# VHH binders against RNA-binding protein 33 (RBM33): the designs that were tried, part 11

Target 1, 73 residues: RNA-binding protein 33 (RBM33), of Homo sapiens (Human) (q96ev2r1098to1170)
Amino acid sequence: CVVSVEGLSSSTTDAQLKSLLMSVGPIQSLQMLPQQRKAIAKFKEPAHALAFQQKFHRHMIDLSHINVALIVE
Key: E = the ipSAE of ESMFold2; O = the ipSAE of OpenDDE; V2 = 0.75 times the mean of E and O plus 0.25 times the DockQ between their complexes.

## First folded at step 10 (VHH)

Design n5 (from k5 with V102L S107Y Y108W; framework vhh_5c3l_4; at its last look DockQ between E and O 0.03; V2 from the best seeds 0.00; counts 0 for: pae E 11.6 > 2, placed apart)
Fold by ESMFold2, look of step 10:
Order: structure tokens, then sequence, then C-alpha cells
Structure n5 (fold): chain B 73 residues (1-73), chain A 122 residues (1-122)
């Protein structure tokens, strides 16, 4: 149920990213790692994590293309 | 290095109120989602509440909804938990955590404070 989001702009906030994640489904966690231009998020349902990865991989946020990967728990 | 220090715990009677504070240093506080997590005696960890980096979005466990209020002051690098209508079931060690990681091992333990004891008893 975990995704990594990499390539985040320094201007992207956790509220903005949470809103994007929640547009796909409810989340259990979001951890921002701005030094790594990265965030780790867990969805309540695995299907939502897959849907988010498929929909938003290489999506542009704040003029930065992001890479979304599924993380094996 | 990341430092989180909880304070404001203590002994309180049922129905009482308590406000927890968490002083943060060693990282850019305003960039991170923050959480309160508790551990009751002999039980596992429960995420009590979380708040977005800007303070614009909050969530609460069902057991505390309507009684607890999370807030933050990014100018003071401080996270708060206002706890009203306290019950004996709220007795726990309360931890301040950087990020919101219910099931992400390692990051939880690396990015929390030492906790503050809250005891609700007659």
Amino acid sequence: as target 1 above (73 residues)
Amino acid sequence: QVQLQESGGGLVQPGGSLRLSCAASGFTFSSYHMSWVRQAPGKGLEVVSDISSSGGSTTYADSVKGRFTISRDNAKNTLYLQMNSLKPEDTAVYYCAKGYTLEFSGYWFDYRGPGTQVTVSS
C-alpha cells in the first residue's frame, strides 16, 4: 500500500501532495523527505496505491516531473 | 540532528483537560507533516492525530474526535495537542513524531521524541 514520490519541487507542500493522494483514495500516512526531493505515502487500500502510481507517474507538479514507485512492504 | 521534546503531561482527573507541547529542532519544522502517537500500558502504538505542514489539514482517531485538537505554530517550531474531556482510556505515553508513518518501520523510531506521560485517574 506504500508509494514513493520522487523528483518533488522544493515548493511542493505536504498539503498539496496529500490533496493529490486523497483524490485517488484515503491515506494512512504521508512523510515528506524534502532533502531527498521525496515523499513516502501509504494508502488504506493497495488498489489505490497502484492507481495513484499509474495515474501520476511522470506527472508535472510545480514545474517538476515526479516519479512514483510502489514499495514492497 | 533531529530533536523532538514533548512536555505538558501529568496526572489529571477524568473530565479534565491537558495541553501537550512538542518543541522541534534540527530540521525545517514547517516542511513536515507532524503527528501525535500514543502507547497505552501493555498496548501497541495508536496514531492519535496528524496535521499538515501548513496546518490546513488535520485528522483524528475516532476515539478522540471532538475531544482533542491538534495545532502547530511554525514560527515557534512547536506542535500542540489540546486534550479535553479526558478519560481513563486516554492514559498513555504521548509521542510527537515527524511525519505520518503508521506502518513505516525505522522512520517512526528515528523521528519521534521520548514521550510525555499522561495519566487519567481518580
Scores: ipSAE 0.000, ipTM 0.231, lowest interface PAE 11.6, mean pLDDT 79
Fold by OpenDDE, look of step 10:
Structure n5 (fold): chain B 73 residues (1-73), chain A 122 residues (1-122)
Amino acid sequence: as target 1 above (73 residues)
Amino acid sequence: QVQLQESGGGLVQPGGSLRLSCAASGFTFSSYHMSWVRQAPGKGLEVVSDISSSGGSTTYADSVKGRFTISRDNAKNTLYLQMNSLKPEDTAVYYCAKGYTLEFSGYWFDYRGPGTQVTVSS
């Protein structure tokens, strides 16, 4: 249910990333780590976490290529 | 499989002109907005111009307004960038980028081509 998003643009806001995540499905939590250009998000449904990873991994978001990985709990 | 391939780059003198083309395949071209993005030496990526799916709306970076014109031919799955009055500061790798429509602000792309080099020098 958890994904890590790495390589975020410094211009990408919490609201923008939350909106992007929510476009796939509802989330339980979002933690931004600006200094690492990273975020950790937990989806309510495991299927949405997988879908998000498959859809946005290695995509250019806000002029930055991001990496999305599933975190196994 | 989405494919984008830029062409038309080269070396020109200041004040010269170039016309870039981007051949698209592997997706419904007419359903997506398209952009030209460039990266100059030592600088980050910047959006040069964007065009809506139908071609009815265009935007330009302030630095290229009045000099560059973006257009598209949806029947040919091709994106164009006419660059006039070129300046040394326009020197960069130019990429064709496929837009991704989201309901919030920002530039979102899911694919770009390998790029074409544009060099403006006397």
Scores: ipSAE 0.022, ipTM 0.362, lowest interface PAE 4.3, mean pLDDT 89
ESMFold2 (binder alone), look of step 10: mean pLDDT 81; pTM 0.821

Design n6 (framework vhh_8dlx_2; at its last look DockQ between E and O 0.02; V2 from the best seeds 0.00; counts 0 for: pae E 17.6 > 2, framework grips, placed apart)
Fold by ESMFold2, look of step 10:
Structure n6 (fold): chain B 73 residues (1-73), chain A 121 residues (1-121)
Amino acid sequence: as target 1 above (73 residues)
Amino acid sequence: EVQLVESGGGVVQPGRSLRLSCAASGFTFSSYAMHWVRQAPGKGLEWIGNIYHSGSTFYNPSLKSLVTISRDDSTNTLYLQMNSLRAEDTAIYYCARGYTLESGTLWFDYWGKGTLVTVSS
């Protein structure tokens, strides 16, 4: 259920990223790690995490291309 | 530019075999490890296995007797052979390009849209 979003601009807010995540499905949590230009989000349904990765990998946010990875435990 | 297209899915009877294909384009296929992943209805993602650029394979231990992964670098094609299929193998099957992170976590940067395999009597 967990995605890692990397390459975030320092101007990207948690509200902006939460809105993008929730456009795919409900989320359980979002943790911003701005010093690493990274965020970790957990979806309530595993299928939504895959859909988010497929749709938004290499997407441009605030003039930065982001990398989205599924975290497989 | 990177594109992965799965094919070969369909409806099969239990106990039968099926071979899935993944056509790759937009990158140097022969230089990458390739993976198969599946998702059964209402379940999480399950890693099936991989094949390194060397041809070496590694499989999920719970599936290793049922699957064989191969690659043809001359046609840029990844294959999944599945044998003795069961109803629980019903899933969308994805091919993916990726690598192992230093922590041991698998990271996939490109995925196909998947091909549906339905095992039904």
Scores: ipSAE 0.000, ipTM 0.119, lowest interface PAE 17.6, mean pLDDT 76
Fold by OpenDDE, look of step 10:
Structure n6 (fold): chain B 73 residues (1-73), chain A 121 residues (1-121)
Amino acid sequence: as target 1 above (73 residues)
Amino acid sequence: EVQLVESGGGVVQPGRSLRLSCAASGFTFSSYAMHWVRQAPGKGLEWIGNIYHSGSTFYNPSLKSLVTISRDDSTNTLYLQMNSLRAEDTAIYYCARGYTLESGTLWFDYWGKGTLVTVSS
């Protein structure tokens, strides 16, 4: 149920990313890692994690290309 | 001299469609990624999407309206097709020439004067 979002712009806020994640489904947690331009998010449902990865991988947020990967727990 | 000129803006009713054009000159159009951005009244600049020289397109995942970006390299023209327009799509629309850094960040070096789109019943 976990995804990593890499390549985030320094201007992307927690609220913005949370809104994007929530557009797919409810999340349990969100951890921003600004120094790594990365975020880790956990969805409540595995299907939502997969859907998010498939929908937003290689998309752009705040003029920055993002990569989304599934993290196997 | 690099020039970008947007056109096609105007007043439309909600639910209608509109296609904007951007005429490019002064550079090798086919070699550059082109972008659409907009600025609604009282709001900041919002990135809409882009199209690379390869034809690959990327869009702002936060957009609620249906948009399609295309290009015609034979006429040096960029297009923005907007469907099912809403009041919140009211804005000045700009086309911009851009490039991507190795980091994945986009930069713009030129853009037009913009064309106004007003969605109102």
Scores: ipSAE 0.056, ipTM 0.494, lowest interface PAE 2.5, mean pLDDT 91
ESMFold2 (binder alone), look of step 10: mean pLDDT 82; pTM 0.824

## First folded at step 12 (VHH; framework vhh_7uia_1)

Design p1 (from n3 with E101T I102F; at its last look DockQ between E and O 0.06; V2 from the best seeds 0.00; counts 0 for: pae E 8.9 > 2, placed apart)
Fold by ESMFold2, look of step 12:
Parts: C-alpha cells; structure tokens; sequence
Structure p1 (fold): chain B 73 residues (1-73), chain A 122 residues (1-122)
C-alpha cells in the first residue's frame, strides 16, 4: 500500500503533497526525498494506493508532470 | 491512451481452473515486462507472476508455482494467466500490470487495470 511519486518540482512542499494524498484516503506515512524529486507514501488501505496511482499518474503539479508507481515488497 | 483490461474472473470450486486475460493498448507490449498482482480482501497487494518483454522468462511467487502459468500473445497484445488447482487462498482481485523496474528486490508497477475478481469457494 505504498506509492512513489517522482518528478516533483523543487517548489512542491510536503504539506501540498500530503493534501493531495489525503484527498484519496488516509495515509500512514510520507517521506520526502527532494534531492531525487521523489516522495514515498504509505496508505492505510491498499485500495487507496491503487486509486491514487490511477488518478494522479502524470498529473501536473507546479508545472511538473509526476509519475506515480505502486510498490510491492 | 494506455489501457489494461482484465477479464476471465469468476466463481470456481477448489481444484478448479480459470484463465485470466489482459488486453493492453498504448505501448509496445513486447518492450516491457508484465505481471499479475492480486489483492485478497483486507490484505496488501501480492505479486503473483511476471513475464519478460521478450516472453522468454517467466517468474512465479512460491504460493502459485506449479499451478499458474503466465503467457503472452504479442500479436494480440494480450497477457494471460492460466490458473489450475485453485485454492480458497487464491480468492482475490487480480490485476495485470506493467512492470516498472527500479531498485532490485522490489517491483514497481506504473500502470495496471481495474482488476477481475476470482473467488474460490465450495
């Protein structure tokens, strides 16, 4: 129930991204990796991770297209 | 537009068989690894099987080895999962997915379908 979000603008904040993630469902954690233009988020429910990926993959945030991928361990 | 559409799910008794199909569009099928991933009610996503873009290499989770066969028909852009000797523990929504390779040991999937329900019940 983990997503990676890549291609983030340097101006995208953790608060902005948390708001976007929470619009789909509750999250357990968010880790910002700004040097990689990346963030890792874990949703409480796996179905919400799928929904976030399908809804926001290649969505534009701050003039950057983001890539959302599902992580399976 | 990239689309993955799963079909072939249904209700089957233990020991039965089903074949799942996934028709893809929007990318060259033979250039990417493809996978089946499943999600049982209330559980996390579980990788089931993968096939290389060339179709030459197949991989299976231990829980399905010897019972499931992944295959492709590149002319039809279709991925298949032949499931045999089905068990109640195989009950799940099955998704086909494009394998988005990233650090070894963890699979990252960047596209997948809406899923097809498989229910194995007496």
Amino acid sequence: as target 1 above (73 residues)
Amino acid sequence: QLQLVETGGGLVKPGGSLRLSCVVSGFTFSSYAMAWVRQAPGKELEWVSSISGSGGSTYYADSVKGRFTISTDNAKNTLYLQMSSLKPEDTAVYYCARDYTFPSGTYWFDYWGQGTQVTVSS
Scores: ipSAE 0.011, ipTM 0.395, lowest interface PAE 8.9, mean pLDDT 80
Fold by OpenDDE, look of step 12:
Structure p1 (fold): chain B 73 residues (1-73), chain A 122 residues (1-122)
Amino acid sequence: as target 1 above (73 residues)
Amino acid sequence: QLQLVETGGGLVKPGGSLRLSCVVSGFTFSSYAMAWVRQAPGKELEWVSSISGSGGSTYYADSVKGRFTISTDNAKNTLYLQMSSLKPEDTAVYYCARDYTFPSGTYWFDYWGQGTQVTVSS
């Protein structure tokens, strides 16, 4: 149920990313790692994590291409 | 199989003009806001302009205001960027993109083209 979002712009806020994640489904947690231009989010449902990865991988957010990967727990 | 294809780029002298086109397929063109972004060599992507799906609202970066005009032809599923008074600093690869977060100002795009090169040089 976990995804990593890499390549985030420094201008992307927690609220913005949370909104994007929530557009797919409810999340349990969101951790922003600004120094790594990265975020880790946990969805409540595994299907939402997959859906998010498939939908938003290689999208451009705040003029930055993001990479979305599933994290196997 | 959504697709965006940019054309119209080229080499022009300072003060010259170019018109870029972006033909879209795979989605209802008028239902989405569209944008132009550009990337100069060694620089980050820069937002240039956006237009609402209806064409009623247009937005421009300060660097291009008064010089660039964004427009659409819904019947042709085509987005345009008319560029005038071009400057060397306008040199970049120009991309058209579907702006799914318009008008939030977040500049999130889900689809974009291969880009077209614009070079402004004396």
Scores: ipSAE 0.030, ipTM 0.359, lowest interface PAE 3.7, mean pLDDT 88
ESMFold2 (binder alone), look of step 12: mean pLDDT 79; pTM 0.799

Design p2 (from n3 with I102W; at its last look DockQ between E and O 0.02; V2 from the best seeds 0.00; counts 0 for: pae E 18.0 > 2, unsure alone 64.97 < 65, placed apart)
Fold by ESMFold2, look of step 12:
Structure p2 (fold): chain B 73 residues (1-73), chain A 122 residues (1-122)
Amino acid sequence: as target 1 above (73 residues)
Amino acid sequence: QLQLVETGGGLVKPGGSLRLSCVVSGFTFSSYAMAWVRQAPGKELEWVSSISGSGGSTYYADSVKGRFTISTDNAKNTLYLQMSSLKPEDTAVYYCARDYEWPSGTYWFDYWGQGTQVTVSS
């Protein structure tokens, strides 16, 4: 249910990223980690996390290439 | 110290080709996104092209799309820009740059080379 988005530009806002996430499905949380160029988002449904990873992996946002990975415990 | 050194510039006629090189040292090349940025005489800096640090994803400004190709050789820590179908409007100093993220949430390329001059004219 959890994705990490890595490689974010420091200028990418939480509003911009939240808009992209919500275009795929409802989220439970979003944590921005700008010092690591990373964000962690939790989707309500696991299928939406997979769909987001598949659609946006290696996408470029604000001149930065991002990597999207699924996280499990 | 971290260094980025651009080479390969020169004078070329319209329609010609040129390959720029940027040799980097002092960081793990494959861990960072890299870019080419140019400054034409009397103008502001213009982003030209970017490449991901791994994976090989490439991106181009509309003004150069289809004519320029960005690439890397990770074994040699070298970034390339293959330029074809050159136009007088491509005349500029070309810089290679590394992407850097400032703690205050602002975007900035953190290391730049000294630049290499490309001049397209008869």
Scores: ipSAE 0.000, ipTM 0.085, lowest interface PAE 18.0, mean pLDDT 74
Fold by OpenDDE, look of step 12:
Structure p2 (fold): chain B 73 residues (1-73), chain A 122 residues (1-122)
Amino acid sequence: as target 1 above (73 residues)
Amino acid sequence: QLQLVETGGGLVKPGGSLRLSCVVSGFTFSSYAMAWVRQAPGKELEWVSSISGSGGSTYYADSVKGRFTISTDNAKNTLYLQMSSLKPEDTAVYYCARDYEWPSGTYWFDYWGQGTQVTVSS
């Protein structure tokens, strides 16, 4: 239940992304990777990861379209 | 604009068969690897099978090898999963997904269908 969020604006804060993620469901972890304009988030419920990907892929945040992928390891 | 639509799910008895279909629109089907992934309630997403864009390479999770067959019909922009010898453990929502980073050690899926329920029960 892990998603990658890529293409983040440099102005997007941890709090903003967390709020967006939490709008779908509770998260277990959030790792910001500013150098890669990327974040990795784990939802507590697997269904929420998928829902987030489906809902927010190509969503505009701070004038940047984010790319959301579901990571399966 | 991009859309994946799964069909073919249902209720079957153990040992039964189902064929899932996934109709793709909005992108060149043959340009991407495609995958089937499943998720049981409360469980982690599980990769099931992948097929290369050309259709020349197929890959399966150990849990489904010999029982499931992935295939494509490029003319119909459709991905298939033929399931046979179904087991209760195969019960899950089955999703078709576009794998934009195949091959790799990690599966990266950027577009998904709504899923189709497969229930295997006596």
Scores: ipSAE 0.208, ipTM 0.648, lowest interface PAE 1.8, mean pLDDT 91
ESMFold2 (binder alone), look of step 12: mean pLDDT 79; pTM 0.799

Design p3 (from n3 with Y100W I102L; at its last look DockQ between E and O 0.07; V2 from the best seeds 0.00; counts 0 for: pae E 16.8 > 2, unsure alone 63.8 < 65, placed apart)
Fold by ESMFold2, look of step 12:
Structure p3 (fold): chain B 73 residues (1-73), chain A 122 residues (1-122)
Amino acid sequence: as target 1 above (73 residues)
Amino acid sequence: QLQLVETGGGLVKPGGSLRLSCVVSGFTFSSYAMAWVRQAPGKELEWVSSISGSGGSTYYADSVKGRFTISTDNAKNTLYLQMSSLKPEDTAVYYCARDWELPSGTYWFDYWGQGTQVTVSS
């Protein structure tokens, strides 16, 4: 399913986020929303979305604490 | 198992001093850059200070420069933050964090502790 990554630094790139997401599992899409300091990613498998949220919620990327939430479609 | 444990927080009056400690285990302490990061109530995280794995390079946010000192004691596997001239706006939960030594201006923190509360109030 879909995860929302919020609290991103303005310096965090899509490549950095894609690498982090793919360390958990294959992704279907990644959309950067830099004006909102946000990104939306969809994993191919719902279990990977949950695992990503559980592993990386409240981690820091580029000195920005991120919040990872599951989005129910 | 990797662990970072912050201690030394507490209540202090404005103008006071406090030293935070972070004891690390589960990795070679001197092989990684370390950092202090804080979060005031209702605010976003703010980077405070960093120190290189060798201890030769230290960095400070403008808001704390001249008041805070980061240091390490490799024999005790401990990171310190000496805070002086404390102000009410320094009130926050302070976290120590392990950093992958990234190119200048970019930080990648993969572990940090549960935090220690620092309250600066009259």
Scores: ipSAE 0.000, ipTM 0.116, lowest interface PAE 16.8, mean pLDDT 73
Fold by OpenDDE, look of step 12:
Structure p3 (fold): chain B 73 residues (1-73), chain A 122 residues (1-122)
Amino acid sequence: as target 1 above (73 residues)
Amino acid sequence: QLQLVETGGGLVKPGGSLRLSCVVSGFTFSSYAMAWVRQAPGKELEWVSSISGSGGSTYYADSVKGRFTISTDNAKNTLYLQMSSLKPEDTAVYYCARDWELPSGTYWFDYWGQGTQVTVSS
């Protein structure tokens, strides 16, 4: 249920990314890694993680294309 | 655009066989490792199998080793998963995904298909 979001703009806020994630489904956690321009998010439902990856990979946020990867352990 | 399309899923009885196919478009198939990942109802995604871009290396989860075979046809840009000796616990949506690293316990996939349902039931 975990996705990595890379290539975030420095202007993208936690709230903004959370809103984007929540548009697909509820999340359990969101960890912002500003120095890496990266975030790790966990969805409550695995299907939502996949849906988010499929929908928002290479999506532009604040003039930056994000890379979304699904993390499977 | 990049696209992965799975087919071949269905309903089978325990002990039966299925072959899944994944047709890839939008990138050079042989340049990337490919994987099968499955999701059972209410369960986390589970890595099933991976194959290197060259097709020379294959990897399997312990749960499917000896029963499943991953392969590719580069000429057709198609990934396959031959499943045999199917069990009820193999019931899941099966996805093909582009895998850019070797199995290491944590898997990263950047492109996925829509999935194909596999149901194993008596």
Scores: ipSAE 0.156, ipTM 0.592, lowest interface PAE 1.9, mean pLDDT 90
ESMFold2 (binder alone), look of step 12: mean pLDDT 78; pTM 0.785

Design p4 (from n3 with E101T S104Y T106S; at its last look DockQ between E and O 0.52; V2 from the best seeds 0.00; counts 0 for: pae E 16.3 > 2, unsure alone 64.3 < 65)
Fold by OpenDDE, look of step 12:
Structure p4 (fold): chain B 73 residues (1-73), chain A 122 residues (1-122)
Amino acid sequence: as target 1 above (73 residues)
Amino acid sequence: QLQLVETGGGLVKPGGSLRLSCVVSGFTFSSYAMAWVRQAPGKELEWVSSISGSGGSTYYADSVKGRFTISTDNAKNTLYLQMSSLKPEDTAVYYCARDYTIPYGSYWFDYWGQGTQVTVSS
């Protein structure tokens, strides 16, 4: 149920990313790692994690291409 | 499958003009905001201009205001960027993109083309 979002712009806020994540489904947690231009998010449902990865991988947010990967637990 | 195809790029002298086109397929063109973004060599992507789906609202980066004009032809599913008074610093690959900035409050583009090269040089 976990995805990593890499390549985030420094201007992207946790609120913005949370909104994006929530557009797919409810999340349990979101951790921003600004120094790594990265975020870790956990969806409540595994299907939403996959859907998010498939939908938003390589999208451009705040003029930055993001890479979305599923994290296998 | 969604597709955006940019054309119209080329080499122009400073002060010259150029019109870029972007033909869109795979979605209802008028239902989405569209944008132009560009990337100069060794630089990050830069937002240039956006237009609402209805065409009623246009937005420009400060660097291009007064020089560039964004427009659409819904019947042709085509986005345009009329560039005038071009400067060397306008040299970049120009991409058209489907723009979600208005709904989400941040520069967000989910689809974009291969880009077209614009070179401004004396």
Scores: ipSAE 0.187, ipTM 0.588, lowest interface PAE 1.1, mean pLDDT 91
Fold by ESMFold2, look of step 12:
Parts: C-alpha cells; sequence; structure tokens
Structure p4 (fold): chain B 73 residues (1-73), chain A 122 residues (1-122)
C-alpha cells in the first residue's frame, strides 16, 4: 500500500502533498525526498493507494509533472 | 465516460500556424479550468497555457506568450490552442488536460488525453 511520487517541484511542501493524499484516504506515513524530487507515502488501505495512483499519475503539481507508482511490498 | 481527445497536430514550417482542438466528454466543461501541456522528446512535461472554467482568465508560459492563444467553445465542449510564429523548440506531443485546484492554489491536472504530435521543422 505504498506509492512513490516522483517529479515533484522543489516548491511542493509536505503539507500540500499530505492534503492531496488524505483527500483519497488515510495515510500511515509520508517521507519527502526533495533532493530526488520524490516522496514515499503509505496508505492504510491498498485500495486507496491504487485510487491515488490512478487519479494523480502524470498530474501536474506546481508546474511539475509527477509520476505515481505503486510499490508492492 | 470521461474523455479528452486532441486533434490538429501535424508538420509545419517555422513561422507557421496550427490550431489544436481538444474535444471533451463526461463532465461539465464550464466547471473546470483546462490546460495545454507539452512534452518534447526526452524532456519533462512543460505547462503551456491554462484557461478558467468561465473562460474569463487565460494564462501562458513565458515561452509561448504572445504566440499562442487558448480558448474554449462551451457549446461544443472544445478547448483550442491557436499556435502562431511556431519555432522548432515547439516540437512536442501536446496534451489537453483538466485542471483541478487544491487548497494551496497549485495547478493539478487530473485527466489528460493521449496527445497530438506537433512538429516544427524546415
Amino acid sequence: as target 1 above (73 residues)
Amino acid sequence: QLQLVETGGGLVKPGGSLRLSCVVSGFTFSSYAMAWVRQAPGKELEWVSSISGSGGSTYYADSVKGRFTISTDNAKNTLYLQMSSLKPEDTAVYYCARDYTIPYGSYWFDYWGQGTQVTVSS
């Protein structure tokens, strides 16, 4: 139930991304990796991770296109 | 079912003009901001232009300002990008996208089409 979000703008904050993630479902964790333009988020429910990926893959945030991938553990 | 279909791409010489169209179905067109986004080969996506759902406000990237015009025809559920004074650097796949605004005022594109190729070359 883990997603990676890549291609983030350096101006995108953890609060902005957390708000977006939580609009889909509750999350367990969010790690911002700004030097890699990346974030790793874990949803409590796998279905919410899939829904987030489908809804926001290739979405543009702060003028930066993002790639959302599911990470299966 | 929600769809965005881009048309109007093609090969054009530098300095030429081209109009892209995006026909939209599956949502109330006037309720959403719309955008054009492009991707040149091997490069990141680049935002090009946006128009408010009301059609009253238009926005452009500096690289296209004065050359491109975004518009809509709400009766036809169609988004347009009129491109003029085209340059080789405008060569890209052009996507239309639905803009979705979140609480922090950032631009978010929740749906986009499959794209139409624009090639500007001598």
Scores: ipSAE 0.000, ipTM 0.108, lowest interface PAE 16.3, mean pLDDT 74
ESMFold2 (binder alone), look of step 12: mean pLDDT 78; pTM 0.791

Design p5 (at its last look DockQ between E and O 0.07; V2 from the best seeds 0.00; counts 0 for: pae E 15.7 > 2, unsure alone 61.8 < 65, placed apart)
Fold by OpenDDE, look of step 12:
Structure p5 (fold): chain B 73 residues (1-73), chain A 123 residues (1-123)
Amino acid sequence: as target 1 above (73 residues)
Amino acid sequence: QLQLVETGGGLVKPGGSLRLSCVVSGFTFSSYAMAWVRQAPGKELEWVSSISGSGGSTYYADSVKGRFTISTDNAKNTLYLQMSSLKPEDTAVYYCAKDYEYTSGSTYWFDYWGQGTQVTVSS
């Protein structure tokens, strides 16, 4: 149920990313790692994590393409 | 903190009606838009309806248009979804959400969700 989002723009806020994640489904947690230009998000449903990865990998946010990876626990 | 709590779900027969409620705390949605979304088993999240906080504008997915009615009671800070002529394909977990972009649902961006309420339509 976890995805990593890498390659975030420094201008991308947690609110923006949260909204993007929640456009796919409810999330349990979101951890922003600004120094790594990275975020870790946990969806409540595994299917949403997969859907988010498939839909938004290489998606452009604030002129930066994000890399979305599914993290299997 | 913000909280959305859905209620009103249940089991109904095809053609039946249900009214969902979503009580909002931590903010007033008069300055925002609120939405209902749903997820059926094995299916993607689907936008159902949105309403402006003032209640002046309502939007519906084609799949529910004419059958569902979204409304608000600002005094109670509560969002409603009146569902009628229910179909088996309406079976899903229904969530209320804060509509981030205040749009007609063409953009699926929501920044707060409730826990959801189960709606099952079955004969």
Scores: ipSAE 0.007, ipTM 0.237, lowest interface PAE 9.7, mean pLDDT 85
Fold by ESMFold2, look of step 12:
Structure p5 (fold): chain B 73 residues (1-73), chain A 123 residues (1-123)
Amino acid sequence: as target 1 above (73 residues)
Amino acid sequence: QLQLVETGGGLVKPGGSLRLSCVVSGFTFSSYAMAWVRQAPGKELEWVSSISGSGGSTYYADSVKGRFTISTDNAKNTLYLQMSSLKPEDTAVYYCAKDYEYTSGSTYWFDYWGQGTQVTVSS
């Protein structure tokens, strides 16, 4: 599945976010949308997308709380 | 052809040390962030450490801070993880991972995980 990560700080880098995503499982793609303070990531396995959402929803990165949502395909 | 090969795992007693190596081919090593990730038996993948490609910045999970050191040798295209003060809970398969490329187009780049190297910490 695909996750949306919103509420990103302008200081959060793609490398930082990739490291957090990889901590849960392999990813297929990451699209950064910095003007919307948002990123879209696709995991290779749907279970990893759910685990990431549950683990990191409302967590703080660079002093900004992020919102993680699952996107249904 | 892209390849990541992890070596250096083994059986070690608690309190011991190991150095893991990840030899990389098929991409410019210093242009990408690299990471170590581990999976303990029956558990999910856990991020261990990352190093930035160009900036030399290092990052560690709380569970390994002060015990593990990530480093690179750009001349050898090799990523290292020096592990010290090993504990039974560090037992896992350790993978190195390349910074994952993304696109806004219709084509995706695929992620590469190495084959992994087993680290077992037991008395």
Scores: ipSAE 0.000, ipTM 0.144, lowest interface PAE 15.7, mean pLDDT 72
ESMFold2 (binder alone), look of step 12: mean pLDDT 77; pTM 0.790

